# Ledger of designs, part 21: miniprotein binders against USG-1 protein homolog (usg)

Target 1, 336 residues: USG-1 protein homolog (usg), of Azotobacter vinelandii (p96199)
Amino acid sequence: MSPAIDIAIVGATGTVGAAIVEILEERDFPVGQLHLLASPASAGKSVSFKGRNLRVKSIEAFDFAQVRLVFFAAGQAVTRQYASQARAAGCMLVDLSGALPLQQAPRVVAEVNPQVLEKLEAPCQVTSPASQVVALALALAPLRPLVRWRHLGVTACLPVSSLGREGVAELARQTTELLNGRPPKPRFFDRQIAFNLLGRVGDSDTAGHTGLERRLVEESRQVLDAPELKISVTCLMAPVFFGDSLSLAVQASQAIDPSAVRAALERAPGLELIEPDDCPTVIGDAVGQDVAYVGRVRTGVDDACELDLWIASDNVRKGSALNAVQLAELLIKQGR
Short names: E, the ipSAE of ESMFold2; O, the ipSAE of OpenDDE; V2, 0.75 times the mean of E and O plus 0.25 times the DockQ between their complexes.

## First folded at step 11 (miniprotein)

Design n3 (from m3 with M6W R89E E95M; at its last look DockQ between E and O 0.66; V2 from the best seeds 0.00; counts 0 for: pae O 2.0 > 1.5)
Fold by ESMFold2, look of step 11:
Structure n3 (fold): chain B 336 residues (1-336), chain A 97 residues (1-97)
Amino acid sequence: as target 1 above (336 residues)
Amino acid sequence: SEDQVWELFYYALRIWFIAFLKMRRGDKEGAIKKLERAKKIFEEIKRLNPDDPEIKELVKKIDELIEEVKRGDPNALEKVEELLTELFEILYELMES
């Protein structure tokens, strides 16, 4: 059994931070003291952890010298503000926001590129990548020995929960209004989301790409160790409460053997392959589970060098909190 | 309503949603664990609002539903789904307050 370590969770009252607390308990992570940190507005509530009653504290008053490991599960601005302080105190950092540079805090998916952790300079900094990158990497990494990838097309269908409780509340309200014969009045979105799709998430830059789309390109290249891979991404908002759904179209240099692909996916860690006659869904399969689900594996209609597939994944658990805890487990196993 | 109740309620709703899905998939043991987690969060909401009779009644209803799930009541899934609908309605009412 590994010695217990003292941990801080920044953003502990948010959805991902709360999931980290839950997963630490579920997996019997060797937690010493657990410090739950949030904004002053969220401070003072109590959270049960393994029979202990833990008070949520303001991050502004916290001394990082008290802990060995910090999870940054808030926004990028919070990571930028506090990461240097935590590192100066000697803490290992697992960032979920993506604020830290790729070379300094590489993106790691536990089942895909864990060897990256072995080479990090202490105190280690690592990033759990965007949830969509976790999902796509789980499906594509097992296929690297089979095929040289030239291009990856991604359509990522994000749930309204990716925008927090306001997004969930608005989808629920608009749905209720429409089914009761009332015109919906958008309050959080600038237009109707119920029974609709919004083909952009966030603001576009001058070239038309959103920050999230550029993040997915950058992180996918690093996690897949494919700096030359060309990637196109569209992130859209779907009228779905929870769970990521991804369409992947992959172009290869040579014809793809679907039987070999399915065999590789059947053996892939962190992934479940759905029956050939079926398709994974966030509701039927993925939400609340600790694996990503892949299906609809087939070659292109007119191109044996194209591979198409569909992924359903829990963006909060496997895509975020669970991967982050798995990275911490790997660091501890290495004696860090 | 204070911001702390809104945050806790949203997280509890998500956990309840997951419990419901686990029940539909036949994962009774996993569902019970999620229901117990959600119960702890609703108890904290009650502690923060000790004078609210609606919150007291909600917590009592939740506790009774968890007992029904544990006993294997064949109607438990339907009742868990009905409460989930109620929780979503409360959520968007909190957004408007």
Scores: ipSAE 0.683, ipTM 0.876, lowest interface PAE 1.5, mean pLDDT 91
Fold by OpenDDE base, look of step 11:
Structure n3 (fold): chain B 336 residues (1-336), chain A 97 residues (1-97)
Amino acid sequence: as target 1 above (336 residues)
Amino acid sequence: SEDQVWELFYYALRIWFIAFLKMRRGDKEGAIKKLERAKKIFEEIKRLNPDDPEIKELVKKIDELIEEVKRGDPNALEKVEELLTELFEILYELMES
């Protein structure tokens, strides 16, 4: 058995932080002392771990020398504030926020590019990419031997849980108001989200792209090891509580064999292929599962060089917390 | 704090939803594990609010329902779904308070 290691989780009171605690327990991760950290305002709460209640502590008073591994499952500002301190204390870092630079903390999906971990210098720093990048990389990585890609188009339908608890609360409230015959009064969103699609998530820059869309492009290129890949992305907010839904359109340099694509996806780790006569959904298939679901494998209507896919994935579990724990498992196995 | 209760309730709701989805998929064992985890969170909410009659009744209802799921009650799925709806309503009320 690998020796037990002391661990801290920053953002333990957030959706993803709580899911990390759950997954560490489920996978029997070799945890020594588990330190749950949050902002001073969120300190004092209790979280269950292996039948014990652990108190959430303030991050401001925490000595990172007490732990070997830190999960950063808080906002980017918190990661930027404390990552240098944790590293100076000799901690390995798994960042889920995306706040660390691409070159300093490479984006890794456990089933796609685990070899990147072997090249990291101690103390290791790694990023679990955005949940949408995890989902699309699981589907596309198995196809790399089959075709050369020229362009990737992504439409990502995000759940409100991608914006945290406040997004979930807002959708629930607006839905309840409408079902009770009351007009929805936006508080967290600037407009109605219930029974509506928002064509943009966050603010756009001068070129019309959001910060998330730019992040998805950069992180996808790194995870897929495709720096020259042309990528277009649109992120939508859907009236869905949990789960990412992605439509992919890949332009290849040559005609694609759909049967070869299906055979590759059927064998792919961390992925389940749905039958041609069905279509995966976040509620029906993906939420609460350890794999992403892919379906609607087809070529273009009039273009044999186009591959179209549909993906459903749990944004909190496989897309975030599970991938992060798998990265930690790999680092420990390597004797880091 | 009201914020603490809301966060616990949100976590319990997510876990309950996953349990419901597992039941719908025929994963009884997985569903029971998630229901038991959700129960522990609701017990913590009750501990923090010992004088709240609504929380007390909710915990009782959850305990009874988990036992029905374990016994393989044919109506257990419907009751889990009904309780999921009730949990969303409670979450709404906690936000408006």
Scores: ipSAE 0.277, ipTM 0.704, lowest interface PAE 2.0, mean pLDDT 91
ESMFold2 (binder alone), look of step 11: mean pLDDT 83; pTM 0.812

Design n4 (from m3 with T85I R89E; at its last look DockQ between E and O 0.73; V2 from the best seeds 0.00; counts 0 for: pae O 3.0 > 1.5)
Fold by OpenDDE base, look of step 11:
Structure n4 (fold): chain B 336 residues (1-336), chain A 97 residues (1-97)
Amino acid sequence: as target 1 above (336 residues)
Amino acid sequence: SEDQVMELFYYALRIWFIAFLKMRRGDKEGAIKKLERAKKIFEEIKRLNPDDPEIKELVKKIDELIEEVKRGDPNALEKVEELLIELFEILYELEES
């Protein structure tokens, strides 16, 4: 058995932080002491771990020298504030926020590019990419031997849980108001989200792209090891509580064999292929599972060089917390 | 704090939803594990709010329902769904207070 290590989770009171605690327990991770950290305002809570209630502590008073591994499952600002301090204390870092630079903390999906971990210098820093990148990389990485990509188009339908508890509360509230015959009163969103699609998530820059869309492009190129890949992305907000839904359109340099694509996806780790006559959904298939679901494998209507896919994935579990724990497992196995 | 209860409630709700989905998919063992985890969170909410009659009644309903799921009650799935709806209503009320 690998020796037990002391761990801190920053953002332990957030959706992803709580999921990390759950997954560490489920996978029997070799945890020594588990330190749950949050903002001063969120400190004092208790979280159950292996039948014990652990108190959430303020991050401001925490000595990072007490732990070997830190998960950053809070906002980017918190990661930027404390990552240097944790590194100076000799901690390995798994960042889920995406705040660390691409070159300093490479984006890794456990089933796609684990070899990147072997090249990291101690103390290691790694990023679990955006949940949409985890999902699309799980589907596309097995296809690398089959096709040479020229362009990737992504439409990502995000759940309100991607914006935290406030997004979930807002959808629930607006839905309740409408079902009771009352007009929805937007508070967290600037408009109605219930029974509506929002064609943009966050603010757009001068070129019309959001920060998330830019992040998805950069992180996808790194995880797929495809720096020259042309990528177009649209992120939209769906009236869905949990789960990412992605439509992919890949333009290849040559005609694609759908049967070879299906055979590769059937053998792919961290992925389940759904039957051709069905279509995976976040509620039906993906939410609460350890794998992403892929379906609707087809070529273009009039283009044999186009591959179209549909993906459903749990944004909190496989898309975030599980991938982060798998990265930590790999680092420990390497004797880091 | 009200914020602390809201966060715990949100986590319990998510776990309950996953338990419901597992139960609907025929994963009884996985569902029970998630239901028991959700129960522990609701017990913590009750500990923080010992005088709240609504939380007391909710914890009682959850205890009874978990035992029904363990016994294989044919109506247990419907009751888990009904309680999921009730939890969303409670979340709504907490956000409006």
Scores: ipSAE 0.056, ipTM 0.568, lowest interface PAE 3.0, mean pLDDT 91
Fold by ESMFold2, look of step 11:
Structure n4 (fold): chain B 336 residues (1-336), chain A 97 residues (1-97)
Amino acid sequence: as target 1 above (336 residues)
Amino acid sequence: SEDQVMELFYYALRIWFIAFLKMRRGDKEGAIKKLERAKKIFEEIKRLNPDDPEIKELVKKIDELIEEVKRGDPNALEKVEELLIELFEILYELEES
């Protein structure tokens, strides 16, 4: 069987890093030594792995020559600071932050464009794309041979957990305040998020687009191998704790057969098509699961060349940690 | 140390949330696995705060509830939900400090 591989997880104390640890155990990944890395402030706590307690160590003291594979799950600044050291030590790198350029560390969704991994120069660098890109690519890639896509419209409803534990805490607190008849006192958000929608996530540039919206455009083009596809994206903050929900509107150059689309989605890996006349939800279906859920498949009201659908997905598992572990599995199967 | 506890607590809350959802979906076996994972995390929180009686009480409550879920107690789902609500309240109280 595959020989064990020594691994470091950067950002092991964050939600995605912890999910990577959990998924490595669940999937019986051939882990040799597992090194859990975090900031000096987070060092010294323990994380359970396969019945053992592993101490979290400071990344500042870590020698990357000890490992063959590094997951970067600690945000863009940390990846920019340490990725060169890890590569210079010979490590394969799976980045979840998106800090590395698209050409240097291509975005890969395991079920969609795994062949990209075969072309990487050693030591390999790859990025698990934004969780919303993982979800939309799972749904759109199976449709590639059926229609020629011209335009893609995306509305991504992000959970407050996409901003970390402070977002979750504030939604919970504001909800409690309002239901107890008290005025909410925003502390993390600049206004009420409970029972509301905020039509922007992050700061806008001069053209009015956020960094995440631009990231979704560029990563979707790469993952779908569609560099000329025009993509419109709005990312909004929903009063939801966990799970991404996406509305997709696709315009094709030819009329779309929705029964053929549903047949393709039924067979698609990493994806579950919900029963007709139902709609997937993050609560009822997706959170805690290892597939994305798609439904509401229909053509446009007045346009047979438009296809509309809805996706629910776990932004932490399938959208992030699971895809990253799957990329690592593919790399070790190639003998990298 | 406070930041270490907050990160552990937040992940345990997410795991508890997933366990609750799995119970509602009828996946009792999957829920128990998540509850046991959360228990290990709360044990680490207790180890980091050995003199905190509220944390000791929380861990004991969690142990009892996991056993209730395993034996099929008809009130187990409601109790898992009640604890989830408490965990959210603890989370935002800790974030205020």
Scores: ipSAE 0.736, ipTM 0.900, lowest interface PAE 1.3, mean pLDDT 92
ESMFold2 (binder alone), look of step 11: mean pLDDT 85; pTM 0.826

Design n5 (from m3 with I18Y K22L; at its last look DockQ between E and O 0.74; V2 from the best seeds 0.00; counts 0 for: pae O 3.2 > 1.5)
Fold by ESMFold2, look of step 11:
Structure n5 (fold): chain B 336 residues (1-336), chain A 97 residues (1-97)
Amino acid sequence: as target 1 above (336 residues)
Amino acid sequence: SEDQVMELFYYALRIWFYAFLLMRRGDKEGAIKKLERAKKIFEEIKRLNPDDPEIKELVKKIDELIEEVKRGDPNALEKVEELLTELFRILYELEES
């Protein structure tokens, strides 16, 4: 009963934009006309959709009045440049870049806070949050009825693919150089990433936090409806091609029952709970899958009020493109 | 353009990686869907590089390998993995150009 809707994907040739095309087809989203938009340099190639070849067009001359829904899957600068035009044309916006203000385009994870969509003024603006926020919210939201959160500690291990093809190419090259007994020559990173960890992703501000770390704090508070929750975040670059891995340490106000936590996680939407004596991995479990994987669920060594767990998740699909398509599905189901 | 080929190649590499992982996990139907999408991407790369003999041979190898996967060839997984390694090699060579 969902009528077809005309859609534009901004950034359709990038990693996340391509995944949106892929997921719209896989889920048989009621797509009317699909317009694939990119920079002039990327325009002119064809992308397959449902057995047809769609030409990628330049965003510069695109008339947004042709569509009702726009996915912004390019960088923040592109969203800032074109979002007002799309909104003025009457389009619903799903932004994946995080460029739109929290109060105007709230961060929504489909399985966590979908009720936020019901109250948006049409035409709706919504943000699919950072992939790490999607993952942590899927694991923490089911635990809300059990205890009151006081503090959340996050260590996020990002794959080199989070920086695009250049990051993937550099890890591959450095790995090959080292295994052939040659010294690596970093080109994209400022040092060796192969067989190493880089404890910072992006530049720090004057207080020592990166933009990504601040984004994770702000978005997690909104998605979890916990504006006063204290959150500590470290984002590091891991020598991993694809998939996010997260360590979470949760401080609660009451003692935690691990059995109750496991029961809540077993029934949580968008999650798969791994066996108690195992640990999920991005390679063995998460990459290419539409759920996040959680394991290593345990209380603190000296504190029954602390809960520790590990998450593996696909940063491109579940953490980004899939959540964005799920938000669009919810909007059209509501008659928007 | 060169940017178009690089974007398509990176997309194809990620999809092939997904297919490999799905095969290793025993999800044959899911893997075939990913391999078919990767095939379409490599066909577009070939159209943009019609005179590149290495790309032509790669597309041929991909076509043959997809049919091996569909018929349940016992060596298909190893060949998908070997091609993945070759795709990583090509990626970093293209980025050095």
Scores: ipSAE 0.593, ipTM 0.856, lowest interface PAE 2.1, mean pLDDT 90
Fold by OpenDDE base, look of step 11:
Order: sequence, then structure tokens, then C-alpha cells
Structure n5 (fold): chain B 336 residues (1-336), chain A 97 residues (1-97)
Amino acid sequence: as target 1 above (336 residues)
Amino acid sequence: SEDQVMELFYYALRIWFYAFLLMRRGDKEGAIKKLERAKKIFEEIKRLNPDDPEIKELVKKIDELIEEVKRGDPNALEKVEELLTELFRILYELEES
């Protein structure tokens, strides 16, 4: 058995932080002392771990020398504030926020590019990429031997849980108001989200792209090891509580064999292929599962060099917390 | 704090939703594990709000329902779904208070 290690989770009260605690327990991770950290305002809460209630502590008073591994499952500002201190204390870092630079903390999906971990210098820093990048990389990585890609188009339908508890609250509230015959009063969103699609998530820059869309492009290129890949992304907010839904359109340099694509996806780790006559959904298939679901494997209507896919994935589990724990498992196995 | 209760409630709601989906998929063992986890979170909410009659009744209903799921009650799925709807109602009321 690998020796137990002391761990801290920053953002332990958030959706992803709580899911990390759950997954560490489910996978029987070799945890010594588990330190749950949050902002001073969120300190004092209790979280259950292996039948014990652990008190959430303020991050401001925490000595990182007490732990070997830190999960950063809080906002980017919190990661930027404390990551240097944790590293100076000799901690390995798994960041889920995306706040660390691409070159300093490479984006890794456990089933796609685990070899990147072997090249990291101690103390290791790694990023679990955005949940949409985890989902698309699981589907596309098995196809790398089959075709050369020229362009990737992504339409990502995000759940409100991608914006944390406030997004979940807002959708629930607006839905309840409408079902009771009352007009929805937006509080967290600037407009109605219930029964509506928002064509943009966050603010756009001068070129019309959001910060998330830019992040998806950069992180996808790194995870797929495709720096020259042309990528277009649109992120939508859907009236869905949990689960990412992605439509992919890949332009290849040559005609694609759909049968070879299906055979590669059927064998792919961390992925389940749905039958041709069905279509995966976040509620029906993906939410609560440890794999992403891929379906609707087809070529273009009039273009044999186009591959179209549909993906459903749990944004909190496989898309975030599970991938982060798998990265930690790999680092420990390597004797880091 | 009110914020603490809300965070615990959102966590419990997510776990309950997963339990419901697992039941729909025929994974009874997985569902029970999630329901028991959700129960522990609601017990903590009750500990923080000992005088709230709605939370007290909710915890009682959850205890009874978990035992029904364990026994293989044919109506347990419907009751889990009904309670999920009730949890959304309670969440709404907590946010408007």
C-alpha cells in the first residue's frame, strides 16, 4: 500500500471541493490528515469524511508545511494568492481553477496525456483543465492515430453549476417563480435563465470572445498536444443544473471512416460509446457517472472529411474532481 | 450562518439528485450510498437549525425513505422524486428569507 499522505483541499465548501472529498473516500485514497480549507467567511463548517466530521478551517491561518499535496478547488484569485506559498512549503499542487500559467502547471487528463506528469520537476504542479476540455479530450484523443485534424469546432452547453451554487440557486428560483405564475426576477443572471439559452457565458473581450472560450482553446491545444490546431468555440448557458453537453465538428485532412472512429471510441478509457440509434444526455446518462458519454458519431452531410460528435459529461465528477484525484493517484504512484 | 446552511443544502441536493438518477438506472446499492451521505448532510443542517420544524420533518422523511429503498419498496423511486421536488421548494424558501 502506498504510504498515507497529508492533504489540503482549498475550496472544500464549494461544489468541486466537496466532490473531491467524496471521491477520495470512494476510491480509498491513501489519506493521512485531511485539511479542509476555505475563506474566513466559510470557515467553521463540517464535512463528513470516512465517518468523521472534519472542520473547515480558514486558509489565512494555514501552514502548508503540514501537507504534501494541495488541491486548489476555489476561484482563480484564491489560487493565485496561495499557490506560491504552498509551493514554497514543498507541496505538490493540483489546480482546478486554471489560474496557474500553462507552462508552469500543464493541463493533464489522466486518460489522455499522463506522460506529462513524468516530466514534472518536484514539487510537481499540474492543472485539471476545464470540464469541457476533459470531455472533448477523452473523445478526440483516441482518434489521433486515425486522422490529421485541421479544425475543431465546439459548441459547449454549460450547466448553471459551472457558475457554482449561485447559478444553481438562480435557476431553481426562476423556475419556481414561473411555475407559480410569477415573473422571474433575475438576481445572479442579468436575465431569465429558466427555460432559456444564453448565447454567452461571462463578458466578451474586444474581439467578441469570452475568457472561458479562450481558456478552452488554449487548454485543448495543450492536452491534445496540437499547438497549431485551429479551434472555434461557443459556450452557452443552458437551463440545466448538472452536466456538460458538447457538439463537436472536426475537419480532417482526409476522408474519415466512421466505423474506425466507432471502434476507437469503444476502446477508449474514461469514455462510453452510445449506440447509433440513441443519443446520450446529461440527465439520462452522464450525471453521477465516472465516464463521459459520446454518441451521434457521423461524417458531414456532404463532407466525408468532417466528423461530428455529441458528448455528455458530469462537469463536477469526471470533468473536475475525479480527474484531479486521478492525477494525484498517478503522482503518488510515481513516488512523487 | 445562513450561508453555511445554504452551502450544505446545495451539496445535499446534488447528492440526492445523483441518488435519484442511480435509482432510475437500477443501481440500488449506489443510490443507497448517496442517500445515506445526503442524510448525514441534512442531519448537520438540522444540528445548525434545531428549532426549524421543516428541517426536522425533512430529516424524518429522509430516514423513513432510506429504509423503504433498502427494503425494495416499489414506490421508493417515486418518493425519492417527490422529495427531490420538495427539496427544491425548501431551497427556494431559504433563498427568499
Scores: ipSAE 0.052, ipTM 0.570, lowest interface PAE 3.2, mean pLDDT 90
ESMFold2 (binder alone), look of step 11: mean pLDDT 85; pTM 0.829

Design n6 (at its last look DockQ between E and O 0.49; V2 from the best seeds 0.00; counts 0 for: pae O 5.3 > 1.5)
Fold by ESMFold2, look of step 11:
Structure n6 (fold): chain B 336 residues (1-336), chain A 101 residues (1-101)
Amino acid sequence: as target 1 above (336 residues)
Amino acid sequence: SEDQVMELFYYALRIWFIAFLKMRRGDKEGAIKKLERAKKIFEEIKRLNPDDPEIKELVKKIDELIEEVKRGDPNALEKVEELLTELFRILYELLEAREEK
């Protein structure tokens, strides 16, 4: 077993950072000293860890030589600002923001492509990919040996919490306004989200794709080790507080046996296959859990070479904080 | 700062939401663990706002509800849901008040 490791969490005051603290405690990670870092505006509060209160410190004055491992759980700008400094101090980096280049900080899902960690130059940099990529990779990786995948279609239904507390507050307020017979006045979204679906998350580029959609394409190819795979992605905002829901349509080069697929999913790590006559939900199943849930496994209506799946996953826990902690566990097990 | 209180409140709301879901799923032990985590966060919010009577009352209400859940009170699930609804309303009211400043 690995000795205790001194750790810093950058963005410790955000939802993902707080979830990392919680998960380190729950899994009894071999934590030495734990340094909780945030902006000066967020510094000074305390967070409970293993019965002790840890003070959140400003990242501006922090000396990264004090730690071996850094989780970057803040925005991309913060990772860009501090990652080189942390690595120069000898730290392993687990970035959750996606700011680091794929070639230098590869995207890893603990149950899918952990062997990538063995090839990293020390001190290593790794990225926990977008939560939707974690979810889809858990379901698709076990199926890769069964058939050659040619195309992947993804519709990702994101919760308003993916935009932070402002998104959650706006859904709650608009719902209350409508149910009290008042017209909702959008404040954070540019239109009504309560009882609605918004078919785009974030701004699109000149070719019509959002940054998140491009990120899902790029990261899915790397995580699945499928650079040739053609991927179509639509991310939509659903009037849901927490949890990702994904529709996957995969085209293969040969007919797919649904029983072989179910057998592979039954034994897949990090994944729970639900009954064939049911559909997993974020409320009934996934939110607060350590696995992604898959169901609705079937071939295409007119195409035995198509496979269709539905996934529900906790975007904060399994899709982000838990995967990041699992990556750290793997690095420490390798003696890093 | 107000930002650090808002961040704590939002995370506590999420944890309370998860506790509620665990109760509905029949995971009482898991729910209690989440409620206790949320309680610690609300206690920190109280420490940052020691003269706020509304926060003091909220923490007292949370403590009472956790004991009701542990005792197996037949109305505990409903009360946890009622507080969750209140937490959502507090969240958007606080954010709107901050935005108007």
Scores: ipSAE 0.654, ipTM 0.869, lowest interface PAE 1.7, mean pLDDT 90
Fold by OpenDDE base, look of step 11:
Structure n6 (fold): chain B 336 residues (1-336), chain A 101 residues (1-101)
Amino acid sequence: as target 1 above (336 residues)
Amino acid sequence: SEDQVMELFYYALRIWFIAFLKMRRGDKEGAIKKLERAKKIFEEIKRLNPDDPEIKELVKKIDELIEEVKRGDPNALEKVEELLTELFRILYELLEAREEK
């Protein structure tokens, strides 16, 4: 049995932090002491782990020397504030926020680029990329031998849970107001989200791109080891509580064989291929599962060099918490 | 706090939904594990709101339903779905009550 390690989870009260606790239990991770950390305002709550109620502590008073591994499952600001302190205490870091620089904390998907972990210096720092990057990388990585990519187009339909509990609350409230014959009063969103698609998630820069869209481009290039890949991204907010939905369009340098693509996807780890006569959905297929679902494998209508895919994935589980725990499992297995 | 209850409720609702999806897929064992986890969270909500009659009744219904799922009641899936709908209703009522303050 691998020796038990002491662990901290920052953002343990959040959706992703709670899912990490759940997955550590489900996978029988070799946990010694588990320290649940949050902001002072969220401290004092209890979370169940292996039949015990663990008290959530304030991060401000926490000595990181007590743990070997830290999961950062809070906002980027919290990661930036405490990551240096945790590293100075000798902790391995798994960041889910994306706050750490690409070169210091490489983005890793367990099924796609685990070899990156072997090159990390102790104490290791690794990032679980954005959930959309996890999903698209699981689908595209097995196709690397088959297809020379010139361009990747991504349309990502995000759930409101990607914005945390406030996003979930806002969709629920607005839906209730509308179903009760009342006008929705936007609070967290600047407009109606219920029964509506928002063509932008977050603020746009001077070039018209959002921070998330830029992140998806950078992290996708790193995970896929494709620095020269041209990528176009549009992130949409959907009136969906949980699950990422992605439409991918890949332009290749040569004609694509759909049968070879299907055969590669059928063998791909962390992925399930749906039959051609069906289409995966977040509610029907992906939510609560350990794999991403891919379907609608086809070439372009009039372009044999285009590959189109549809992906459904759990943004909280496989897209975040499960991938992070898998990274920790790999680090421990390597004797780190 | 009202915020704490809401957070627990969202988490329990998500887990309940996952249990429902597992049950629909024929994963009875996985469904039961998720239902039992959701139950524990609702028990905590009840502990924080000991005088709320709706939460008391909800916990009772959940207890009964979990036992029905364990026994393989043919109507258990429908009841899990019905209770999911009820959980959304309760969530909506909690959200409305928060906005009226």
Scores: ipSAE 0.019, ipTM 0.417, lowest interface PAE 5.3, mean pLDDT 90
ESMFold2 (binder alone), look of step 11: mean pLDDT 81; pTM 0.771

